# VH-VL binders against UPF0178 protein Jann_2168: the designs that were tried, part 6

Target 1, 156 residues: UPF0178 protein Jann_2168, of Jannaschia sp. (q28qc7)
Amino acid sequence: MTDETRQGRLILIDGDACPVKEEIYTCAYRHKIPVRLVAASYLRHPDHPLITMVMAGDAFDAADDVIAEAAAPGTLVVTGDILLAERCLEAGSVVLNHKGGAYTANSIGAQVATRAIMADIRAGLDGQGIGGQKPFSKADRSAFSNALETALRRLK
Key: E = the ipSAE of ESMFold2; O = the ipSAE of OpenDDE; V2 = 0.75 times the mean of E and O plus 0.25 times the DockQ between their complexes.

## First folded at step 1 (VH-VL)

Design v07 (framework fv_rovalpituzumab; at its last look DockQ between E and O 0.03; V2 from the best seeds 0.00; counts 0 for: pae E 18.3 > 2, placed apart)
Fold by OpenDDE, look of step 2:
Structure v07 (fold): chain C 156 residues (1-156), chain A 124 residues (1-124), chain B 107 residues (1-107)
Amino acid sequence: as target 1 above (156 residues)
Amino acid sequence: QVQLVQSGAEVKKPGASVKVSCKASGYTFTSYGMNWVRQAPGQGLEWMGWINTNTGNPTYADDFKGRVTMTTDTSTSTAYMELRSLRSDDTAVYYCAREGRGYSYGPKYYFDYWGQGTLVTVSS
Amino acid sequence: EIVMTQSPATLSVSPGERATLSCKASQSVSSNVVWYQQKPGQAPRLLIYGASTRATGIPARFSGSGSGTEFTLTISSLQSEDFAVYYCQQYNNWPYTFGQGTKLEIK
């Protein structure tokens, strides 16, 4: 299979907590877009020419730094980390969360603020997990797949 | 003001090819994707494909793969759609349509501006 | 693919009256629905996007509502220029799909 992507197109996966890797791979195959999986340590991934992995190590924010450095126009980043998303947006990347939500310049600030508030609340509760995230659902997976498809089309 | 102006009506024989042009003005051409949609007489709308006007990379609907080629000329802000191996059921008005942008669980696109349409008649 | 079904196929309404057009999706499309107006011999025109947002320049008599699988386009008081074919389209799932259209004609 030959790569039909234009120069610069790349999907970057924040791999350490990504529940939709299979969806990404499947879509990447259809669009012939290379995927770079970034994680602290080795993660199982398909043996495919389009799929590569970078082990960033376990240093603080090592994976984030690798992804942010690779972020540029023409790249799509999949991450649930709002701070990483912000960095990638600033670099010109399209950024999706695991539920298919797009981080945008208009929305990222509010999301960062919300994250900060939640972090403070958690800290105040001595790390007690209140207000847990809704479990990742089939609907979320479907929404992501749709968002990914649309986003990848625009990367072409 | 955004405007999409298409080429004139075409009459073709079966097996021939047709190339329709769509000249855009009133906005930055390379900032918006361009779609092609056709409409057979008295029928609904059928999406044919789209082209990234910045990269020039097209994506075609499955039904048209192999028969359609979409291109752009950024210097003239013009999109082109060529349909080959024409048959009678290709008789339709062909529209270029610019993508509008929206976000809901990712990027979403509708068609916010349309060309006036180009009638292509295929008859023996 | 998601099937968009419009009803009725033809709607006959008198000028000044209210018109209600329906669009149903075979599965949830959230609020990612767009409505187009097409007059005879003309290209489609964007009316509503995001299920309920009027496009620029669209008169206030046009309104869209709905989410999930049920959507409605309402024209509160029909004007003579409103008689046309109306199409809905979903852009939630790939590939994007159109309804078959509703013809709004003068009663």
Scores: ipSAE 0.005, ipTM 0.569, lowest interface PAE 10.9, mean pLDDT 88
Fold by ESMFold2, look of step 2:
Structure v07 (fold): chain C 156 residues (1-156), chain A 124 residues (1-124), chain B 107 residues (1-107)
Amino acid sequence: as target 1 above (156 residues)
Amino acid sequence: QVQLVQSGAEVKKPGASVKVSCKASGYTFTSYGMNWVRQAPGQGLEWMGWINTNTGNPTYADDFKGRVTMTTDTSTSTAYMELRSLRSDDTAVYYCAREGRGYSYGPKYYFDYWGQGTLVTVSS
Amino acid sequence: EIVMTQSPATLSVSPGERATLSCKASQSVSSNVVWYQQKPGQAPRLLIYGASTRATGIPARFSGSGSGTEFTLTISSLQSEDFAVYYCQQYNNWPYTFGQGTKLEIK
């Protein structure tokens, strides 16, 4: 029986547009946690036993499907995609955004509703934005690293 | 079928520059890294550098840094290697080579497909 | 920089015989070694990757082994088309480096 492998920790990276891959790798090395980097196309990554690249291909939602199928208790998912985050939470994963914010079932419901409303407002304004996102900063990287460390210590 | 087709042979004088092209077909160009390798007549293979074809960001071998520029044009699926300040010991066949991809049983960063080679002759 | 050293420089063997080619790395490269075959006037051809895995379309008479710093390529029952130059390469660390080649000749 492989009970230890079924209870092992795993980090899943939504690799498309992820700005914090190096921070994730550094943390994974310290904790000896395997990492699966998932993207539509090949992304260069360290040649290290803990790091595995998964190329999902060009099909619609292929990368999201790979991540959601692997999500389970004991996994940590890093993604900026709120709908993918919802799927992974339902599978029992811990889910962080790129700035270290943890998704919860309560916060996801509100966030999905807000995005739908903001999209309708933007369409009514003929594409003019209501607000913008700040550029990704050095402080954002440090905040993410701290949040990741905290989440991994409490992971299963 | 994957193909890498390189530009034709060139003859250059010392101090000139050469720019070799490598047109890719049969796969998604931005999904695979591209390497450049040269081989002097009767000699072994020498890695010159690598370029991320999705971002355009290169990494150069130390012996070529400062003289080489690697670029891509994703609209034509073409990689380029320019070598400046040519000298006689730059006479070689220059190859482009596609980096492998996959995760099954470890990383696949070896070169699975090669261009036909471009002879660059540097003589006065 | 990781130095890859091949031996012998030239290996003379008869068709139907077995050839063994050696490749040593100056430091551990795990199993991240590839073997290429190169015939005159041609680009290198991928044979073996990951030290021991045959590329698609490579005949079973080619086999590779090794890990860490020492690697071998074995060609059983040599065919006339196998006489060429063989290169090992490590892809563990930048810069990628090649062995100097082993020329396999008809005895």
Scores: ipSAE 0.000, ipTM 0.472, lowest interface PAE 18.3, mean pLDDT 83
Fold by ESMFold2-Fast, scan of step 1:
Structure v07 (fold): chain C 156 residues (1-156), chain A 124 residues (1-124), chain B 107 residues (1-107)
Amino acid sequence: as target 1 above (156 residues)
Amino acid sequence: QVQLVQSGAEVKKPGASVKVSCKASGYTFTSYGMNWVRQAPGQGLEWMGWINTNTGNPTYADDFKGRVTMTTDTSTSTAYMELRSLRSDDTAVYYCAREGRGYSYGPKYYFDYWGQGTLVTVSS
Amino acid sequence: EIVMTQSPATLSVSPGERATLSCKASQSVSSNVVWYQQKPGQAPRLLIYGASTRATGIPARFSGSGSGTEFTLTISSLQSEDFAVYYCQQYNNWPYTFGQGTKLEIK
C-alpha cells in the first residue's frame, strides 16, 4: 500500500454509472484523501497522485468484489447498488448514494424492501419500463457534495 | 460462498402433489429473487416462475398457473415449489435458480447460481 | 412470448477447432441474453451474460456477441471439457424463454 492510505482514509467509487465523479475528485483534492475508481473497464480519470483506477474486468460482480474487499472503517464508498452498500456497511464503511443519501445498517433492509415492492410492479409490466424517471438535477449534485463533505469529516 | 441446496428425489403417482425445497446460504436471502426451472429427460429448459423473496409474491408462467404454488420461509432462507395434479409428463429435474442481480436492478435478470436439481418421477 | 431459436441442433467438431453457435430471438431482447453450458447430470453453468460479458471463472476462449435478435457464442480452440449442451436464454421479458439447445459433440 502507499503512504496516501496511511490513516486508513480512502474513497472508493463504484465507477459504472456514477454521475458525481467530478464532485468526488474536487472534494478529495481539498481533503487530500486518495480515491480508488473501480469499474469493469477503463474510465477516463484525472492524472493526479490521489486518483487511481482499478479495472476489475467484466467477470460477474468483479468490480463489486474489489470494492467490498477494500471496504473497512475509514473508507467511504459511493454507490447506487444497495447490495454492494450492504456488504460495505458490514465491513464498517460509510456509504453514500449518488444523491448524498447515506445507507445505514439499520435502514438497508427497508431500502431493499422498497425496491422489492417496485420489482413486483415491474413484473406486472411484462418487461415494459415505466417512463418518466426523474433526471439527475443540479439540486441532486449539490446535495451530494454537501453530504460528501459531512461524511469525510467523520473519516478524519 | 453462495449455495442453493435442494431436497431429494421424489417418486409420485399421477394426481399427487410434490413440494420441492431450495435452501439458500451465503447471501441475504430476501435481497434476490428466486426462479424455478424444469427439464424433462433429454429435453430443454422450461421456466416455471419467479418469487419475490422479500414480498413473498410469485409470478407464474402461463403453462403452470393453477397447478403451481411458490412460497418462501425467510426464517430458514428456503424457497418452495409445489406442483399439483401431477401427470406423467411432469417427470423432470426441477431447479431453483437465483436472479443474478438483486432487487436494486429489478426483476428480469440472468441466473447466477443454480441448485443441484431435484428429480421428480411421475409413474404408476 | 419471445421464442428463442438455436442453430444448429447438433454441431460436430474436432478438439482444437472453433465452434460458432447461433441464437435468434423472435423480437428484440436488447443485449439481455445469457448463455449456459450443461453437462449430463449437472445443473446449467453460467457462461456469458449481457450477450458478451464472461462470468467469473469462464475461460477466455468463450466469447459472446450480438444484440437485438441475433446472438452468437464462439468457442475458440475447443478443449475436451467443452463438449456439452449450450442454451441461450432471454431475460428481457417474462416469461423467460430458453432456446432448445445446441449439442456440441466430437466429430
Scores: ipSAE 0.195, ipTM 0.670, lowest interface PAE 4.0, mean pLDDT 85
ESMFold2 (binder alone), look of step 2: mean pLDDT 92; pTM 0.934

Design v08 (framework fv_rovalpituzumab)
Fold by ESMFold2-Fast, scan of step 1:
Parts: sequence; C-alpha cells; structure tokens
Structure v08 (fold): chain C 156 residues (1-156), chain A 122 residues (1-122), chain B 107 residues (1-107)
Amino acid sequence: as target 1 above (156 residues)
Amino acid sequence: QVQLVQSGAEVKKPGASVKVSCKASGYTFTDYAMNWVRQAPGQGLEWMGWINTDTGEPTYADDFKGRVTMTTDTSTSTAYMELRSLRSDDTAVYYCARDLGYEDYSGAFDIWGQGTLVTVSS
Amino acid sequence: EIVMTQSPATLSVSPGERATLSCKASQSVSSNVVWYQQKPGQAPRLLIYGASTRATGIPARFSGSGSGTEFTLTISSLQSEDFAVYYCQQYNDWPYTFGQGTKLEIK
C-alpha cells in the first residue's frame, strides 16, 4: 500500500558523545526525516514531532544494541564508535562518523584492525598521543553537514 | 609564515592525467579544510571540490565527478588533486585554497596557493 | 546550483572616485557571500566574508553589504592598486559558486 519511493527513512544518533546533533536536526527538518536519539540516559532535545528519544539504560552496550537492532537498509547511523559502525554496515545502514567520514563495508574490517593496533601502541606509550586529537572545528561541522546531505540524497 | 606552495607547471596530452600538489606550512594542516579552484586563461573562477584534511573525506562539484580525486598526506601536510581524462578545455591555473573555517564562515578562502598552470595540448 | 551574477562586467572609474559593484544570487544565500580581488598573474585575495566582514589587513575603504539575493562591494576612494578583477562567491550551499567577475579599470 505504501509507495515504495516513500519508504520510511530514519536517522539514528549515537547520542552520548555526538557533537553534531544540531546539524542533524537542521538537516532532518529540511528533508522531513525522523530522528531517533539513542543514549544511556535522557538528553535534552528539541520538542519536535520528527525527534524522538530512546533511553537505553546503563547495561553494557545497551545504547549500541538499540542502534544496531534498528539498523537496516533505509537507515542512516551517526556514530564515532567503529565497532558499532561495523554492526550497522552489516545490517545494511549508511554510517557516518562525526566529521562526515563514511564507513564502508569494503574498508571497515581494515579500519577495525588498524584501530586495535593503534590502541595497543597508545597503551604502550603511557597515553602519549599518536595522530593527535584536534578541536572539532567549523570546517568539521561543515564537512559533516555536507556529508549528511549527500548521504540522505542516496538514502531510500 | 602561513603559506600554501603548489607543484610546478605541467604540460599534458589529451587523455592523460595530472596530479597537482599543495604543501601547507605555518599552521596545523588538519584544522582547516582545503578547496580546489581552477581558472582558465582570461576566464573566471570555478570551484572543483573540497576535502576535510582531518578525515580525508572529499566533496566534488558535479562537473568534475568521475574525473577528479582529492587526497591528503597528513604526515607531509600536503593536499593533492588528480584530474583524469584531460581535455584541451582543462587548460587552466589550478589553485588550492584554505577554508577560513572560523565561526560561520566555512567557504571563505583566506590563504591561496600560487597556482599551477596545467596546459593540455597535442 | 546557485548562480551568481555580477554587474557591470567592466567598470571604468578614476582614482579617488567611489566604485560600487553588484552581485546577485539566483536564490537566497543569507549573508554567506565572499568578495575576492585578483590582479593579473596573482592568486585571488580575500577581501570580505559574511557579506560585510573585512578580512584582516583589508583597508577600510572596502565595504560589503547585502543579504538574501543582492550584494554590493563598495570602494569609497579608489587607489591605483585597487584596479583589478573582483569576484563574489556564495558559500550557502554546495557546490560553492563564483560570479563571472567585474573588471575595475582606469577611465
């Protein structure tokens, strides 16, 4: 009964550490796409029909499990968690990190392996930075907004 | 102190590819996005695309999609722009330009490379 | 894509005079407009961003105004070094687009 070209699309936000929530809301309003904000506990969010909040609780990986279980073709997931990204890609979701980088099924396995190696190296350096941490800049926000617009144009 | 230095002029045959480099100095490379803009002799400016220097994620203008690849090498603070399947009308000066990125002004280009002339002729 | 249209194509004025350059967007770009100056053989130089904010080091005689679809660059007392081509650019939406330029030349 539902027009296949108008299938429900959904943005899933890994909310506990997402710096780009406002950019996601603005884009979602523009395109009339619902947003599911998922976090361990309540996060302040706009009182808007498109925005819903899911509190997953404090069990180990509870928020990640909510997101991965909802992931499917037609969903876009925003997360900085590479292990969650891998799970969502396997479910058929489009996945973006907070700086607008897209995770792909072809590269995610290598990226997970590289992160494990980097974590081991960092542990061996007593917390000394490798590759550095950078401020989340205006350029990063613009890159994210552009990547989100591009991803949503392809999302069915 | 802050500067972008591009590779030297190139002469190419139609159908070839060219890769222009842009080496940044005097600032933290990964804090600013890099844009590529070209200008045919005696003509105006044409935006080709943008790359996030921290993530390596590029965005290309539709006119160049399928022919252009933008990359970065963070270890050398260098951005690259490769244009394939060159045509005579690709003859232009190619510029890299740093995105200002302050406040709400992403898209204003505050520092420009000196330009690289790419000539495409038989 | 958003089309930026500059007018006039060429403006002939004398040193010491006021120059007013126009830039029009095919749809609203808010205040997200940049002005550049380009001299022969040189890369463009940032003059104004956010429609009206002067970049560091730009003389006070340069001013920008406008919002929505109509934008103006004004040079209040032309110096010899101001004769150049001027471009406007919008950054409200991707792709970023430039006007075709206005050449400011000595009368």
Scores: ipSAE 0.000, ipTM 0.471, lowest interface PAE 15.0, mean pLDDT 82

Design v10 (framework fv_rovalpituzumab; at its last look DockQ between E and O 0.03; V2 from the best seeds 0.00; counts 0 for: pae O 11.0 > 2, placed apart)
Fold by ESMFold2-Fast, scan of step 1:
Structure v10 (fold): chain C 156 residues (1-156), chain A 121 residues (1-121), chain B 107 residues (1-107)
Amino acid sequence: as target 1 above (156 residues)
Amino acid sequence: QVQLVQSGAEVKKPGASVKVSCKASGYTFTSYGMNWVRQAPGQGLEWMGWINTYTGNPTYADDFKGRVTMTTDTSTSTAYMELRSLRSDDTAVYYCARHYDLRTGYPFDYWGQGTLVTVSS
Amino acid sequence: EIVMTQSPATLSVSPGERATLSCKASQSVSSNVVWYQQKPGQAPRLLIYGASTRATGIPARFSGSGSGTEFTLTISSLQSEDFAVYYCQQYNNWPLTFGQGTKLEIK
């Protein structure tokens, strides 16, 4: 059933800008864990019984709300969004960022506070570039795969 | 449903101050920054500044530093913008608008309805 | 600060035609560009963010493209309700900056 599936083992992917989708799919196949890919609009994904796509629409909160609503003990969420991570941790989920770093209930409040403080600092840098993509390395990809494998083995 | 509801129109004399409110509902107030944008009649959009709703710290555009104050009341999910030493060229519609990522500044996804401030003698 | 420049200032077109609006940034803003529509007496309405992603409820006839410094908003098969002022905005750098607007009017 839908409730049983949600309360069981499930991987939720914050699909927009996720560079590690293939790593997640490969690991999910090995462990036979269903995956729910959530994004604003359609993203190409494998035609596989374990993989489902949820299109949440273009509103900024829509994809996050879909993920947070599904988050529960037994779910693993992959996201780079610290506010979404906080909501998912409150729901009892295990949460990983794209480089394999784990968000934890014990540290998330301090991380949110630090992010808010850093926003003030960055806003004060008028005339200076703040944005910039940090290249996603092979080491980052390997670290993610190792962290995901470890997290899935511990997911109950 | 996300809503931003602003206070009503104001008529002020030159030299006076005006304080506009923006009441948010339908989301976690401190998870989104609040921007203030004004538009003089027949003119384009002018960014005035924003307030970090989590820390309460404002950042003002250079043209408004020294005569604008932005504050929040987290208990009522309300943002305020006070503009002092009003001039006739401050006549404008003043908007509040939220953004998601406090450090990056996601686009303004929701706007208040606007508050017309008329400065005349 | 990054300067956003829109062109043309006014674009006159007929219903059913296609309109193409341009927005240029003084330095690269990646894909961090937003388009807003504003009708007389109303607050701006979010149309497109991330240069090309339509906001919820925005008709498919609106499309955005571009990256770096040059961005375009295209409206296919113009409807009467599309005649409005359109603004671009960058959210790549602080302070946030708007273009001066393009007025879309009936020919």
Scores: ipSAE 0.071, ipTM 0.622, lowest interface PAE 5.2, mean pLDDT 84
Fold by ESMFold2, look of step 2:
Formats: sequence, C-alpha cells, structure tokens
Structure v10 (fold): chain C 156 residues (1-156), chain A 121 residues (1-121), chain B 107 residues (1-107)
Amino acid sequence: as target 1 above (156 residues)
Amino acid sequence: QVQLVQSGAEVKKPGASVKVSCKASGYTFTSYGMNWVRQAPGQGLEWMGWINTYTGNPTYADDFKGRVTMTTDTSTSTAYMELRSLRSDDTAVYYCARHYDLRTGYPFDYWGQGTLVTVSS
Amino acid sequence: EIVMTQSPATLSVSPGERATLSCKASQSVSSNVVWYQQKPGQAPRLLIYGASTRATGIPARFSGSGSGTEFTLTISSLQSEDFAVYYCQQYNNWPLTFGQGTKLEIK
C-alpha cells in the first residue's frame, strides 16, 4: 500500500524547552486542531483527544527529526531552534518562536543576520546585560497566544 | 551533527605566539558566535572572548586584550585564536565553544575537544 | 565583573545517593546561569541552562534551581559516570564568568 499524506491542520511542539505548552493547548482546544508534543522522553500533558505525545528517544536530534519529517503545508511548528525552524520552513510549515515571532522563508537568513548583528551591539555596551531575551514573562505569553491565533487563521 | 574540531597540541617557548584553529560542521557557521575558553592544569575555566562569526567582530576579556586576536574563515567554517607573548602561565587547554540559543540566551552548547598549549621555559 | 562562587570545593558521595551543588553570584544574574559537567580529559558538557532547563540529551536525574544570586544543581541517584567536576557560569553580563568548580568524588 502507498502511504497517503493527509491534509489538515496540525500543531507540532518542540517540547523539550517550550515554555508556552499550556497556551498552545488552550488555543488548540478552541480551534479543534490536533497537537503533537514531541520530546526526547515523556512529558506530562493533558489527557485530551487532540493532544498526542511523541517520544523520540534520547538519540541526538531525534526529536528534531520527528518534527521536521512531520512538517508540511498546513502544519504549525513552535520551536526556539533556528536550525529546526529552517528545516520546517523548507517543508512548508508555519513556524513560530516561543515569543510569537514568525520565521519566514523570505527572510529567515535576514532574521539570523539581524540577531548576530544585535549581539555585536549588545557586546559593545559597557555594563549592559548580555543574556538573551529577558526572562520569559506574562507579557511574552500573551504575545505568543495572540500570534498563534493569527497564524492559525492564516494556516487554512 | 554539530562538531567543533580543534588543531593539535603545541609546545612553545616564552615570548612566542600560538594560533589554535576550530573547524565547525553540522550547522550554519555564521549563525552562531564562537567563544574561546582556557583551563590551566588543575584549574577552572577562564573565558577569553568571543567572535561574531557573521560580522567578524571580536570581543576580548580584559585580561587578554592586547595579546589575543580572534578571527574566522567563513569559507572553511573555521575560527582561530592567536595568543601572543606567551608566558609559562599560559600553559593550558584552550577550547572553542559555540553560543547562541533562541530560547534562553547565549549558553555554550557545543565545545571543541580542546588544544593543549604548553609554554616551557 | 560578577564573581561566581561554588561550594563545596569537593563533595564525596556514594553511587545511588543524591548530590547537591551550590553556586552563588556576587550580584543578581536573574536566571542566566548554566551548569557544565567536565570529566577528566574531556571538554565541558552543557547540562542545564536558564538555571533550570536541561539541555538536549541530559538525563532527568540532573536538575537545576535558583534565581537571582543563589543556584543549585541536584543529581539524584548518582551513577558512576556522574563523578566529575561541575562548573556554573553566568551569562547575564560581560565578561562571562565561571565558578571555580565542584569536584564530585566517589566516597
């Protein structure tokens, strides 16, 4: 039998460091979109028909490979990993970071360049913090939730 | 897979220079910064500086400014660290380490195997 | 610059037991702390970042906690391969600074 690719909306979560899982679940329930939570090992998740946990195992990059193989038009991927984001964009997915920023096929190279150039600016500021983004805040959660809603409306 | 492979061990006299290479593979070299960290025998880790591999702009720790030069060759995905005016207390293992994490900032997620530099007088 | 101070310098414990390692910053670093493991003759390995998030491939027996100036690495049910030196590092401010290390030894 020939494998058949099913068309439909799907949310893929890079689960190993995702701070917004609950926000994703809440949005998925409202839109009735299935969610696949992918991680190296088991993560506690709601017992709900829309939520599927996929354990990729502890092999290096196994979770990334599972996500990238599932990525297709009509899927939305949530990840903070720019390399995984690039693979998923090539597969036709919509990809959001954990703060609701969209990765785009048209400008992913520019987004990487912009982050690199901003790192220089931050490094040149005496006495300024050099950590990444500020700690993940409640405002960050709200921004992500709004961006997810917008992205899902555009998905199909 | 991400790998950082460094050049081999070196033995130098005081006053000489050493240039250590770090060849990156498995990722887009210009998307991540490269740090250099050293460890004297029996001692802890000491950050020496980093280079922005996209812009080529280095930032040096104060203790090394004036003696260190960090460069890249993007065509070979290779970072270099040159330490000049070597002293016996520069004897250490020198590591390259990649940073840049979209989720939590700039931790060093991959390290080279280390290059032992011995400065004997 | 921010001084990172680790304690104890050496911790002797038996396999199967729990180890608790401490790291204190001279000023607040928020949650911008990372923990590394280093075995003899090897490069450091990233264990924990953001004070509490395990890096990819790190076993669940490793956990981190803390915020501000005080941070803890806990290793539950120690295995023989866990006996190593552990370093904390802050990435809140330039220059990046490491703690001096805690050596975890077989008792």
Scores: ipSAE 0.029, ipTM 0.583, lowest interface PAE 6.3, mean pLDDT 84
Fold by OpenDDE, look of step 2:
Structure v10 (fold): chain C 156 residues (1-156), chain A 121 residues (1-121), chain B 107 residues (1-107)
Amino acid sequence: as target 1 above (156 residues)
Amino acid sequence: QVQLVQSGAEVKKPGASVKVSCKASGYTFTSYGMNWVRQAPGQGLEWMGWINTYTGNPTYADDFKGRVTMTTDTSTSTAYMELRSLRSDDTAVYYCARHYDLRTGYPFDYWGQGTLVTVSS
Amino acid sequence: EIVMTQSPATLSVSPGERATLSCKASQSVSSNVVWYQQKPGQAPRLLIYGASTRATGIPARFSGSGSGTEFTLTISSLQSEDFAVYYCQQYNNWPLTFGQGTKLEIK
């Protein structure tokens, strides 16, 4: 990809299920870092020159592919998709989950393994015994914001 | 009721191998991964690795790579852990432990009763 | 590997009192921390995962807190059955690593 934004800092948002978009925008403004929101279909987003959106379409993994293609050193990706995170890490991106946790080369393997198990379960295996996900909390938002701030300060 | 029943205690000579079994029941075996953890007498817990029971793909701790093999028999809902080239410091209780709710964590929610492996001359 | 350090090694507390166990990670493990309880001759039992979520069947007196590198297991009012060894574990990074354990004993 020859996107000019890859030469500088860029925040990539996996928009299909991102609870912290507002926090990202706010932080992006402060740091004057462009944000690219990627989703299957149109999502409302601020009308701001730093904010752009890419509609990837409904094809399977289309949004993921778009994000992964844009992933590069100097980019920060926000996603809760572990497989996408892995792809972006391989591309050199900094990757944060929605709670402010950073995916790293040392952590992604375990998380991918976790994802794989869950995928198998969802694919038709017995899903019993799987607990529910706690709602995204204000504390989670705060933690993310702090992590984002730290990450952006380090982003080159 | 979820149960993990491990094979009985083993006494081995240095250099030998041991294969511990963990039979699962009360749940769909291939829906949950299986971990192996050991505990030397009077010591803490040490993670050895885990196996995806659906794919059969294991992941080993570095300290055990080359010396451990984790396998499963889905037909009998049994996980196996083989440790080779045994030495005295391998003397420990070996546990199998099932994965739980991997969306929120990676905890081991059910454990086998443990298998004591004693390595002595 | 990430080193999990628990403190104190031994904690003496009276029944009915509050117990606070510490677990520190050598680097951030986000909230990917689990706590286990182990009694003599038994396998560990899951108490807390995700740093703060109680496992099914775990009494409310058990609570976990923390994120990043500092984690705490709290037992608000110790019961006789709570005296055991407690382990923390991180599952943020390979390899999975345990703390060395805190022995909670009766004062």
Scores: ipSAE 0.000, ipTM 0.573, lowest interface PAE 11.0, mean pLDDT 88
ESMFold2 (binder alone), look of step 2: mean pLDDT 92; pTM 0.936

